# VHH binders against Rho GTPase-activating protein gacR (gacR): the designs that were tried, part 5

Target 1, 191 residues: Rho GTPase-activating protein gacR (gacR), of Dictyostelium discoideum (Social amoeba) (q54xt6r319to509)
Amino acid sequence: MALSTITEREKSDIPMIIDKSIQFLLLEENITQEGIFRVSPNQKQLTDLKNNVNAGYITTLDGIDDAHLISSFVKAFLREMPIPLFTFDLYHSLVDCVINEEKYDCDKIKISNAIVLVLQKLPKPNFLLAKSLISLLWKISTKSSQNKMTTSNLAVTVAPNVLYPKLLDIRSLTNANATIEFIISNFNNIF

## First folded at step 1 (VHH)

Design s2 (framework vhh_7sr4_2)
Fold by ESMFold2-Fast, scan of step 1:
Formats: sequence, structure tokens, C-alpha cells
Structure s2 (fold): chain B 191 residues (1-191), chain A 118 residues (1-118)
Amino acid sequence: as target 1 above (191 residues)
Amino acid sequence: EVKLVESGGGLVQPGGSLRLSCAASGSIFSIYAMGWYRQTPGKQRDLVADITSGGSTKYGDSVKGRFTISRDNTKNTVYLQMNSLKPEDTAVYYCAAEYSDLWEGDYWGQGTQVTVSS
């Protein structure tokens, strides 16, 4: 289902199960896990979790103690959205802020300001989920000495699930990765 | 999850030929756009060639007419045929895949060294 349908039904700013997943991953014991967002969980456990959440059998993460399972669940949720988190409509505008950096004197503050203007065009549920997600990824990157996940590593694993055009080619992947890496690295200037 | 494994690199004399192969495993190969990139020390990765899921190809200006990218969906493999090799083609060559429905992935192969020298 569309993101707005879920948040309207739940009377929430972001889907409750995703909010709980982000809060779980922010716990010190989870945020420091080596390869968080990169390491594969048991695929049967991931499929079972997705099916149980969709069926309404699981509404909390009580009894779940696996950061790799929950981070993979978050990626799956984002990838299965009918429209990517950053939307098709804003894909080229967002990517152009980063790949045409000379337009902004290669100045991170000017590029960040350009990105802010584009992100303000997102539907409210998309903006709020994006802010929560990027905040999580930025915090994970601050623990990269322990978890081995730099902003670049996080962008490679997450970008293809949240930022892609209607027509994919090989450059779309590189552009999406660079764009999300910039947004994570400049979280404090953008959100 | 997709894994890419390159092979076919090595040492060759100027004017020689090499064929690079990239074997994909873990998912449906035919839906991916595939590409070859190269990197020399101290420089960013440059696009050499790409091929869409439908077979349309594009090439970097420095390799047009000399290199040919192709794919075999029955073998889950993408190839780069390199002809008329020059010393400036010396680089680490990387295979890359773009996909939209996998949970996680490393989108790059490990790289394979190509050295063009007499």
C-alpha cells in the first residue's frame, strides 16, 4: 500500500512498525553491529517476518533481537513501496543537485540548500519517513569505527531502495548512491 | 542478493585483445542493466560500456569502436570484448549491476586487473 494510506489509517506520522524498527536499530547494542544494513539475515526469517507483519500477527518487535533482520526488513519495506520514498517526480532534481556540483561551486552548504528546496516538495509522509531514515543512517555512520559502515557503505546498501527513476540504467545506481551518500553526510545541514 | 565475479583479465601486448566475463548469481540476471567501469590509481571510476536488460549498448568515448559489450541471459553473464588494446587501457575493470527488487546487494564485482604493456 501507498505510504499515505498506511499513515492515515494508523493516525501516525510514519508507519508504526517502521518507527518501531528505527527505534530498535538506534539502540546502542544494535547500531554498533558490524555490517548493519549490509549483512544478510536468514531469508526464511525475513520472509516470515514480512508475512506476519502484513497479516497483522506482528505489530511489535517484542522477542526479536537481530539487527540484521530488522535493518533488512526496513530495506524491504522501502523497496516494496509502490513509489520510491524520494518519489519518481523528484529523482532528477535531487540527483542533479549532487552530480552537477560545479553549479554550486562544489560547496556543501550550497548543495545542501538546493537539496532542501527539492525535499520540501515531498508529500508530508515521505518527508517525515525520509528524515527518520536519514537520521538513523547518519547515526550509524558516526559509529563506523565499530560497525564498519561508512556513509558510502550505507548509501550503497540503501539508495537503490529509496531513490530510482522510472527507467533504470547503470548510471542511475551510481547517481543514486552519490546522492544518498551526500544527504547522509550532510544530515545536519538538510534536516 | 546478487554477487558478481569477474574473470579474463591479465597482461597483453599493445594491439592485443582480451575478453572479460562477469558471472552473476543470486537473482534474475535478465532484469538488470549491466556495465563495465575501470579505475586507475588516484582517479575516479569511469564508465567503459553498459548494456540494458533489452540489449541496448552505450560506450565511453575512449573505447568506441574498439570494445564491445554483450550479455548472455542463459548463462547469467556479461562480457566485454576488448580489441586494439592500448597502454592507456591499463586499469582495474569492475563489473556493475543495477536492479530494483533485491533486498541487499553488493553492486560491484571485486575487479580484475588489465595491463597493456610490451
Scores: ipSAE 0.000, ipTM 0.114, lowest interface PAE 16.9, mean pLDDT 83

Design s3 (framework vhh_7sr4_2)
Fold by ESMFold2-Fast, scan of step 1:
Structure s3 (fold): chain B 191 residues (1-191), chain A 117 residues (1-117)
Amino acid sequence: as target 1 above (191 residues)
Amino acid sequence: EVKLVESGGGLVQPGGSLRLSCAASGFTFSDYAMGWYRQTPGKQRDLVADIYSGGSTKYGDSVKGRFTISRDNTKNTVYLQMNSLKPEDTAVYYCARDYEWLDSDYWGQGTQVTVSS
């Protein structure tokens, strides 16, 4: 279902369970887990968690002590959105900022400013969720000596779930990965 | 066009039973979770029961042990078997097409269930 429908129903800026999941992952014991966002969880536990959330019952992350389960839950939410987080409409505009970096003198600040202008066209719920997600991914990358997840590693695992065109071609995954990697690396200049 | 057509509502005495049916069309039924919700005038819709594409089920606390949700993928139909009905179960019951763990995107017309002597 549309992200805006969830946030309107909950009277929240981003889906509450996703916000709780991001806060859980930001805890020192979780953010330092090797392979965070890459390692697959127990699939039955993931299905059970998704079912509890979908049912609309009060579910908490109390009793959950598995960063791989929660990061996979966040990825599943993003993947299962009817329209990707960064939208189909903005895909080419975002990718072009990074792929055609020579247009901006290969200057990270100029490229970041171009990306900001594109991202401001996102619906408010999409923008707010993107900001929270990229903030988390940037923070994870600062712990890469412990968790082994660089900005490049995070982009490879996350980009296909949030940034893709209506028709996939041979360069779509590479372009999405490069774009998300740039956005993570330049979080402070973009958000 | 997605359509959800509900049936089986009515008046029943406390302690009685009722079975609701929801006939779905216009989509691949087996790929979606299906749910039953209820609404009393002046209040929001509350989840009664969900059944997921894989067959697992979830129930609202007030109906656990009394209601059973089931589905028949060959008939594209979801059912709600309601046993030991109480006056507080009186509501309009809605069938919904649910995403596995997101929210409902299509709703039926609603069917009235009244539990009274």
Scores: ipSAE 0.011, ipTM 0.173, lowest interface PAE 9.4, mean pLDDT 85

Design s4 (framework vhh_7sr4_2)
Fold by ESMFold2-Fast, scan of step 1:
Structure s4 (fold): chain B 191 residues (1-191), chain A 118 residues (1-118)
Amino acid sequence: as target 1 above (191 residues)
Amino acid sequence: EVKLVESGGGLVQPGGSLRLSCAASGSIFSDYAMGWYRQTPGKQRDLVADITSGGDTKYGDSVKGRFTISRDNTKNTVYLQMNSLKPEDTAVYYCAAYVDEGYLPEYWGQGTQVTVSS
């Protein structure tokens, strides 16, 4: 289902189940889990959770205590969007801000400002979900001594689910990873 | 981090067989889903087969019944056994690793050429 269809139906800024998932992952016992967003959950449990959410059987996370299941559910939701979170239309614009950082004299503030201008072109639901997601990933990275997930580690696991072109190439993966790593690391300058 | 190194590619006649191997380095190999993709010039990469950390497999329609993917977690290696090879199977074959089956790979090998020609 399209992101705007969900948020309009729910009268919410972001899908409620995703908001609840992000809040769950921000709890101290969950955000400190080693390999959060990297470790695979039980695949049957993930499939069952996705199906139950889609069927409307699950609207809360009551009874779920597995950070790896919920972080993988968030990635699955993002990956299964008809259009990636950062959209196909903005892929090249976003990547170009980061891949040739010499265009901005390697100035992280200038690069961040260029990214802000591109992100302003996102549909409102995509912008708000991106802000919530990157905020979560930045907070996870501040606990990397405990959870072992640096901004680089998080970009590798998350970027392929939110930023990709219509035609995949080996460079697309590297470019997406670098771009999302920059956005996580510079969350305070971008959002 | 996972580093992937492919081997086993080469030239084979139609109807022949090849076995591709992909050796992964990294303590978390057993937590990753592994896959094989292939690419011909001018085309995007297509999923050939994948295998979850638990051993569940999926195959592309064009290779189902001819190719078999397997993994050995003790050797940190994933294999693609290719039987009844056809000229249409000619491609660069890439090993890939990802946390969830069916998502975009996080890590790619450098690729190994398979040529099926007579």
Scores: ipSAE 0.000, ipTM 0.189, lowest interface PAE 15.8, mean pLDDT 83

Design s5 (framework vhh_7sr4_2)
Fold by ESMFold2-Fast, scan of step 1:
Structure s5 (fold): chain B 191 residues (1-191), chain A 118 residues (1-118)
Amino acid sequence: as target 1 above (191 residues)
Amino acid sequence: EVKLVESGGGLVQPGGSLRLSCAASGFTVSSNYMGWYRQTPGKQRDLVADITSGGSTKYGDSVKGRFTISRDNTKNTVYLQMNSLKPEDTAVYYCAKEDWYGSDLDYWGQGTQVTVSS
């Protein structure tokens, strides 16, 4: 389903199970897990969770206490969206804010302001999900001494799933990583 | 092998009623999101109605109050009851098994033609 179709059907700002997943990951016991968003879960458990959500069996995360399973589930949802979270249309605009502005020796506030203008062009469901996701990733990075996941580590694992162009080249991955790393690090200036 | 077979289409006069059936095999309808879509030549697919595994339903604005989606879990069949039919309802109607995320549709049936004319 397209993101807008899910949110319209549920009458929610973001898909309810994804919102519950983000709230679960924000718990102190989960946010501090070493390698959160990097460590692979049991693949059968992930497949079963995805299938149960698709079938409508799971509306809550009751009985699930595995941060690696839930973070991987969120990452899989983002990866499997028909159109990337930040969209194809805004890919070059977002990347140019970070890559070109840094080349011209611009400060973080100027770059953040440019990103805000681009993000305001996102469809509402995409904007709201992006805000929730980046908020989570920023919070995880504040616990990097415990979880070993810096903003750079989180960008490497998440960026390829949310920000990519229609035509991939060698620079696409590094540019996406740098862009998402900046957005995570500057969450308070952007959202 | 996953199959969806639609039936019940036909020619009716304005104000008439039709009941479409979607017989599923190779999977269980009660465990999946199921929908009815329609397509008019030259236009994109339009959602008519869907039903979740939990039984929650959603309808397109143009059909709300006139159409009802339901399922019979023992027959593994999804239905679309169409009342107060209008010429604008003329379309090919498709039954679909829908993924919650990833793809828009997991599998489509062959379609059944509904024609509303005098």
Scores: ipSAE 0.015, ipTM 0.363, lowest interface PAE 6.4, mean pLDDT 86

Design s7 (framework vhh_7sr4_2)
Fold by ESMFold2-Fast, scan of step 1:
Structure s7 (fold): chain B 191 residues (1-191), chain A 118 residues (1-118)
Amino acid sequence: as target 1 above (191 residues)
Amino acid sequence: EVKLVESGGGLVQPGGSLRLSCAASGFTFSSYAMGWYRQTPGKQRDLVADITSGGSTKYGDSVKGRFTISRDNTKNTVYLQMNSLKPEDTAVYYCAARLYSGTYRDYWGQGTQVTVSS
């Protein structure tokens, strides 16, 4: 289902189960887990969780105490959206801000300001979910000495699921990774 | 047009019982999982109980052993039998219908108030 359909139906800013998942991952005990967003959970447990959420059997995370399962669930939700979180329409504009950094004197504040202007074109649900997601990823990266997940590590695992063009090649993957890494690293300048 | 109408809420003393009903229309009831959720002011809506199209049930930890969910596909109605009610069960109770699939779809009723007090 489209993101806007879910949030309008729930009368929420972001899908409630995803909001609960992000809040769960922000707990100190979870955010410090080694390999968070990289370590694979039991695949049957992930499939069962996705199916149970879709069927309405699960609306809370009661009884779930596995950061790798919940982070993988968030990643799968993002991957399975009909249109990537940052949209097809904004892909080239976002990537251009980072790849052509010389246009902005290689100044992180100027690049961040250019990204802000592009992100303001996102539909409201996409912007709010992106803000929540990047905030989580930035906080995880601040604990990289414990969890071993740098901004680069997080970008490699997440970027392909949220930022891609209609036609993919090797440059597209590299450019998406660089763009998401920049956005994570500069969260405080962008959101 | 999908419609879910809850009934059976009210005021009851601790230790008492209530039976909630949710009458559904506008969709193929037998194909949907049905659930009861509750919400107290300032808190998120929590799962109380759910029942699949096949009759399998699941309960929130705080209500296991006290509440029973059931459905009647001939009447397009889902029920919640609430026994041994406690003050902490006080909430607005919502009926929900969800279709099992990769496509996330749900429908919500308007809610019915349950108050447990002496």
Scores: ipSAE 0.000, ipTM 0.082, lowest interface PAE 21.4, mean pLDDT 84

Design s8 (framework vhh_7sr4_2)
Fold by ESMFold2-Fast, scan of step 1:
Structure s8 (fold): chain B 191 residues (1-191), chain A 120 residues (1-120)
Amino acid sequence: as target 1 above (191 residues)
Amino acid sequence: EVKLVESGGGLVQPGGSLRLSCAASGSTFSEYAMGWYRQTPGKQRDLVADITRGGSTKYGDSVKGRFTISRDNTKNTVYLQMNSLKPEDTAVYYCAAVDYEYGLDEYDYWGQGTQVTVSS
């Protein structure tokens, strides 16, 4: 289901179950979990959660206290969107900001400014969800001494689910990882 | 709020060149991403080229290598240099701007348009 269809139906800025998932993961006890966003959960529990959310049976996270399950649920939701979070249309523009850093004197502020202009072209639901997601990932990275998830580690696990072109090749993965890593690292300059 | 005024359109022969200008007024130009779109009757507006605040450019496939977008922040103007014009380039060309702060739609401000006709 399209992101805008969900947010219009719910009268929300981002899908409520995803917002609740992000808020759950932001709790100190959860963002410090080793391997958050990398460790695989029990696959039956993940499948059951996804199916129950899709059927409308689950609207809250009451009774769920597993950071690996909820982070994997967020990744699955993002991966299963009909159009990636950062969209097909903006893939090349966004990647270009990071891969052609020489255009911006290899200056993180100039690159961040270029990225902001591309992100401002996102549909409102996509922009707001991206902001919430990247904020979460940035906070997780600040706890990397405890959780072992650096900005690079988070980009490797998350980027393929949110930023990819219609035609995939070997450079697509590397470019997406580098782009998301930059956005996480420069969250305060971008959002 | 920004107001955009296009100029430089006209009639040219195939293979000719035109330079379009878009003058911005009313707000701080340097904070806007700028773009050129074109529209033929009965069709949606197509991206021709855009340029970010930092100067990064993107071109539509049909114009890549023939058109060049540039901006001059001291003159509050964005330009589109159109070379090797083809009859298929005939359209109304629109200048567009999007706010750096909270421009959630692709382009928030549009000019009135300028007609480009490529015909012998």
Scores: ipSAE 0.000, ipTM 0.096, lowest interface PAE 20.4, mean pLDDT 82

## First folded at step 4 (VHH)

Design a16 (framework vhh_etentamig_d1)
Fold by ESMFold2-Fast, scan of step 4:
Structure a16 (fold): chain B 191 residues (1-191), chain A 119 residues (1-119)
Amino acid sequence: as target 1 above (191 residues)
Amino acid sequence: EVQLLESGGGLVQPGGSLRLSCAASGFTFSDYYMSWVRQAPGKGPEWVSGISGSGGSTYYADSVKGRFTISRDNSKNTLYLQMNSLRAEDTAVYYCAKGDLYEGEYDYRGQGTLVTVSS
């Protein structure tokens, strides 16, 4: 289902189940879990959770106490969107801000300002979900001494699910990783 | 530093075969589960196949089961994917990944190799 269809139906800024998932992961006992967003859950449990959410049987995370299951569920939701979170239309513009950093004197503030201008072109539901997601990932990275997840580790696990082009490009995964790593690291300058 | 280098992609006709290779360095190759992941045009990444460190266990996505075979040569630090009975929907950039069978544990250090299936 399209992101705008879900948020319009729910009368919400972001899909309610994803908002609940992000809130769950922000809890101290969950955000400090080693390998959060990297450790794989039981595949059957993930499939069952996805099916139950799609069927409307699960609208809250009551009874679920597994950070690896919920972070993997968030990744699966993002990956299964018909259009990636950052959209096809903005892929090249976003990536170019980071891979052509010399155009901005390799200055993090100038690069961040260029990214802000591109992100302002996102549909509102995509922008709001992106802000919530990157905020979560930045907060996880501030706890890397406990959870072992740096901004680089988080980008490797998340970026390919949210940023990819329409046309095949053999550099797509590495470009996405670099771009999302920059956005996480500069969250306070961008959002 | 983990480094993965994919090769073997190219243009092939439907029903054809192709063999992909991945040269790994920077870690003890035989200790780690390895995966093949692909990204089709306009789609997010899809896990394709996985193999245990010893090579004793192999796993496949339903879409490729019976057509693809994953293998490894631990003496050469190399991962392989033999692709048979190729279909148009197999067109994708294929990536070698250090990581588990389940989604979420992939360490992408490679550039990928393009496989195009068309007539």
Scores: ipSAE 0.005, ipTM 0.438, lowest interface PAE 9.7, mean pLDDT 86

Design a18 (framework vhh_8fcz_2)
Fold by ESMFold2-Fast, scan of step 4:
Structure a18 (fold): chain B 191 residues (1-191), chain A 120 residues (1-120)
Amino acid sequence: as target 1 above (191 residues)
Amino acid sequence: QVQLVESGGGLVQPGGSLRLSCAASGFTFSSYAMNWVRQPPGKGLEWVSGISGSGGSTTYADSVEGRFTIIRDNDKKMVYLQMTSLKTEDTAVYYCARDLEYSYGEFDYEGQGTQVTVSS
């Protein structure tokens, strides 16, 4: 389903199961897991979780205690959205802020301000989910000495699931990675 | 000097399986994470899977998780991608790619590619 359809149906700001997943991952024992968002879980458990959530059989994470399963579930949810989280319409505008940084004097505050203006064009559900996701990724990166996941590592694993154009370009992967890495690193200036 | 040579591509039916191989030379293979990336016809690159230098950790794009398995043999300087439950959307040229030293997901070398076509 479209993100807005889910949030309207649930009367929520972001999909409830994703909000619960993000809160679970923010727990100290989970956020410090080495390779969080990188390490693959048991594939059957992930498929079963996805199917049960989609069928409405699971609405909470009760009994689940695996950070790699839940982080992979979040990535799968984002990847399977019909339109990427940051949308097709805003892809080039967002990427342009980062790859053409000289337009902003290579000043991270000016670049952050340009990104804020683009993000304000997102539908409300997309903006709120993006804020929650980037907040989580930024917090994970502050624990990189323990979890070994820098902002660059997180961007590589997450960016392809949330930021891509309708017509893929040869540099689309590297441009998306650089853009998401900037947004994670500058979370406090953007959100 | 640095070379990555892919093989194992071909035509396969939906639901089928295929194993891709990448032979590496010109560098200390076990010191680098290795990746598979793909390029669908008329489109840009999509990262598929990664494996740490030791082989102890693997990661997958959500579009292939549960269907593909990445493995490596450091003694033979080989990385493999075992593909199962293939879908028409998996049609692409598949490239083996080496991570930058001390970085994850930044690629400094790619091979020539091997074509995978999933069709009836």
Scores: ipSAE 0.000, ipTM 0.158, lowest interface PAE 17.9, mean pLDDT 83

Design a19 (framework vhh_8fcz_2)
Fold by ESMFold2-Fast, scan of step 4:
Structure a19 (fold): chain B 191 residues (1-191), chain A 120 residues (1-120)
Amino acid sequence: as target 1 above (191 residues)
Amino acid sequence: QVQLVESGGGLVQPGGSLRLSCAASGFTFSSYAMNWVRQPPGKGLEWVSGISGSGGSTTYADSVEGRFTIIRDNDKKMVYLQMTSLKTEDTAVYYCAKGDYWSGYEFDYEGQGTQVTVSS
């Protein structure tokens, strides 16, 4: 896919600018910012950053010190992918692991194992980016006393950008949010 | 408003060379990366090469690295693909495409492209 085109061009496991963005957000001064992934940045700064990355003018984040700009940049990249990170093909399989939890005795380990089997079907670049992203979101949630972003808060802001079906129904947002919240909360059992 | 016009294709024998050209208009050319993509008969689009807006960085698909060179002339609003040591596998319609990092360089270019045929 699109993601594979970028990683092939860069000879990398995940898009280099996105990897650098994730590493930037993992820094203590950034991961503790209140409302990280929720607070909107200056729209012109985000548009300028996106345009400069597209033009090949920006390959590093040197001179940028705004966690809300960089987290929004990551969200914009995920949102604007032509196929969602977790793909259209795996949407129902992935969501069904969580909404049909009684099939797994509501056992978090059994549900996590079912999710692992679905995620193994992702293209390699999608899997590696998902692992990096969920790792970041899990670490942010461990700092929720400082940043005010619980796993639930992170799922609400991120899930609509990475997990959605081709045709939205009335439960699509609720199901996506629940699924991503589970994956964040159980990062160590899944990745 | 964005317009890209490819030219320079033709019939060549294996081992031959061709230079493709792309004339761009309708946008600030030097502010965008440019790419070449190709579509072999009966197959999907395949990314071939890319060049940054300034021309300072180039990238190539493994299948063409060492054989193809991407060049741009920002004053003339042109991007070129110099192809050497052509193989039958290089037979395709070639398109140039404005860079779009966000979509992973997925190219929805509806122009005519330029046909390259490599055969004896």
Scores: ipSAE 0.015, ipTM 0.344, lowest interface PAE 7.0, mean pLDDT 86

Design a2 (framework vhh_brivekimig_d4)
Fold by ESMFold2-Fast, scan of step 4:
Structure a2 (fold): chain B 191 residues (1-191), chain A 120 residues (1-120)
Amino acid sequence: as target 1 above (191 residues)
Amino acid sequence: EVQLVESGGGVVQPGGSLRLSCAASGFTFSSYAMSWVRQAPGKGPEWVSSISGSGGSTLYADSVKGRFTISRDNSKNTLYLQMNSLRPEDTALYYCARDLEYSYGEFDYSSQGTLVTVSS
């Protein structure tokens, strides 16, 4: 289902189940879990959760107490969107902000400003979900001494689910990782 | 010249099995970690599985863990993906890839892709 279809149906800024998932992961007991967004959950539990959410049987996270299950659910939701969170149309614009400029030791503020201009072209639901997601990932990275997840670690696990081109090329995943890593690291300058 | 050539794609029923092979040439196969990546129709690429150069370590995406098995035969320069309990959601173009730094999502070469269709 398209993001706009979900948010219009729910009368929400971002999908309610994803908002609840992000809030759950921000709890101290969850955000400090080692390998958050990297550790695999029980696969049957993840499949069951996805199916129950899709069927409308689950609208809350009541009774769920597994950060690895919920972070994996968030990744699966992002991965299964018909159009990636940052969209196909903006892929090259976003990647070019980081890949071409960063290699020449450019000012991070200048790069951040270029990214802001590109992100302003996102549909409102995509922008709001991106802001919430990157905020969560930035917060997780501030606790890397406990959870072992640096901005680089988070980019590797999340980027392929949110930023990719229509045609797969051998550099697309590496470019996405570098771009999302920059956006996480510079959250305060971008959002 | 680095070459990665896949075989084994096809059409199977839900619950069926399929084995993909990737023949590698032009580099020292055992010195590189290898991965499988897939792209479902209309969606972006999804990392599926990785195996270390020695074959001693394997990693799997949550969506395939317990159903797929990655393996390699360094004497034959061949990478394999055994896919069991296939679901319609596994329908995708499957690519084998050579890892740049033994890390998830970091590739310097990939194959042309082979189609796997799971349908009733």
Scores: ipSAE 0.000, ipTM 0.160, lowest interface PAE 15.6, mean pLDDT 83

Design a21 (framework vhh_brivekimig_d4)
Fold by ESMFold2-Fast, scan of step 4:
Structure a21 (fold): chain B 191 residues (1-191), chain A 121 residues (1-121)
Amino acid sequence: as target 1 above (191 residues)
Amino acid sequence: EVQLVESGGGVVQPGGSLRLSCAASGFTFSSYAMSWVRQAPGKGPEWVSSISGSGGSTLYADSVKGRFTISRDNSKNTLYLQMNSLRPEDTALYYCAKSYEYDSSGEFDYSSQGTLVTVSS
């Protein structure tokens, strides 16, 4: 389903199950887990969770205590959206802010300001979900001494699920990784 | 410094075969799991297959299991993907990726520029 369809149906700013997943991952015992967003969960458990959520059997995370399962569920939700979180329309504008940093004197504040202007063009549900997601990823990166997940590590695992072009692009994976890494690292300047 | 160079892509008829190669340099090849990832137009990147550093363990996406075979030659620092019984839905840009773990479902450290595979009649 489209993101706006879910949020309109639920009368929420972001999908409720995703909001609950993000809150679960922000708990100290979960955010400090080594390899969070990187370690693969049991694939049958992930498939079962996805199917149960889609069928409406699961609306809360009661009884679930596996950070790797919930972080992988968040990635799967993002990957399976009909249009990537950052949209097809904004892909090149967003990537260009980072890969052509010379246009902004390689100044992180100027680059962040350019990104803000692009992100303001996102549909409201996409912007709000992006803000919540990047906030979580930035928080995880502040605990990298414990969880071993730097902004670069998080970008590699998450970027392919949220930022990709409509047409084939020879550098799409590398460009997406660099762009999401920048956005995570500069969360306080962008959101 | 890490470099991955793919080759072997091309145009093939449905039911045909192609073999992709990835030449790796800048890291201890045998110490890392390697993966193939693809991206079709209008789609996000999809993990295809992974192989452990020793080559003793392999993992495949359900969509390619039984049709594709991943292998490596650690003496030549080269990763391979043998693609048989190709289908139109296999049309994509294929990337070689240095994986973090053997049974990763799309996690990677570095990727190259990719090689295009087109399956058409």
Scores: ipSAE 0.000, ipTM 0.234, lowest interface PAE 13.1, mean pLDDT 83

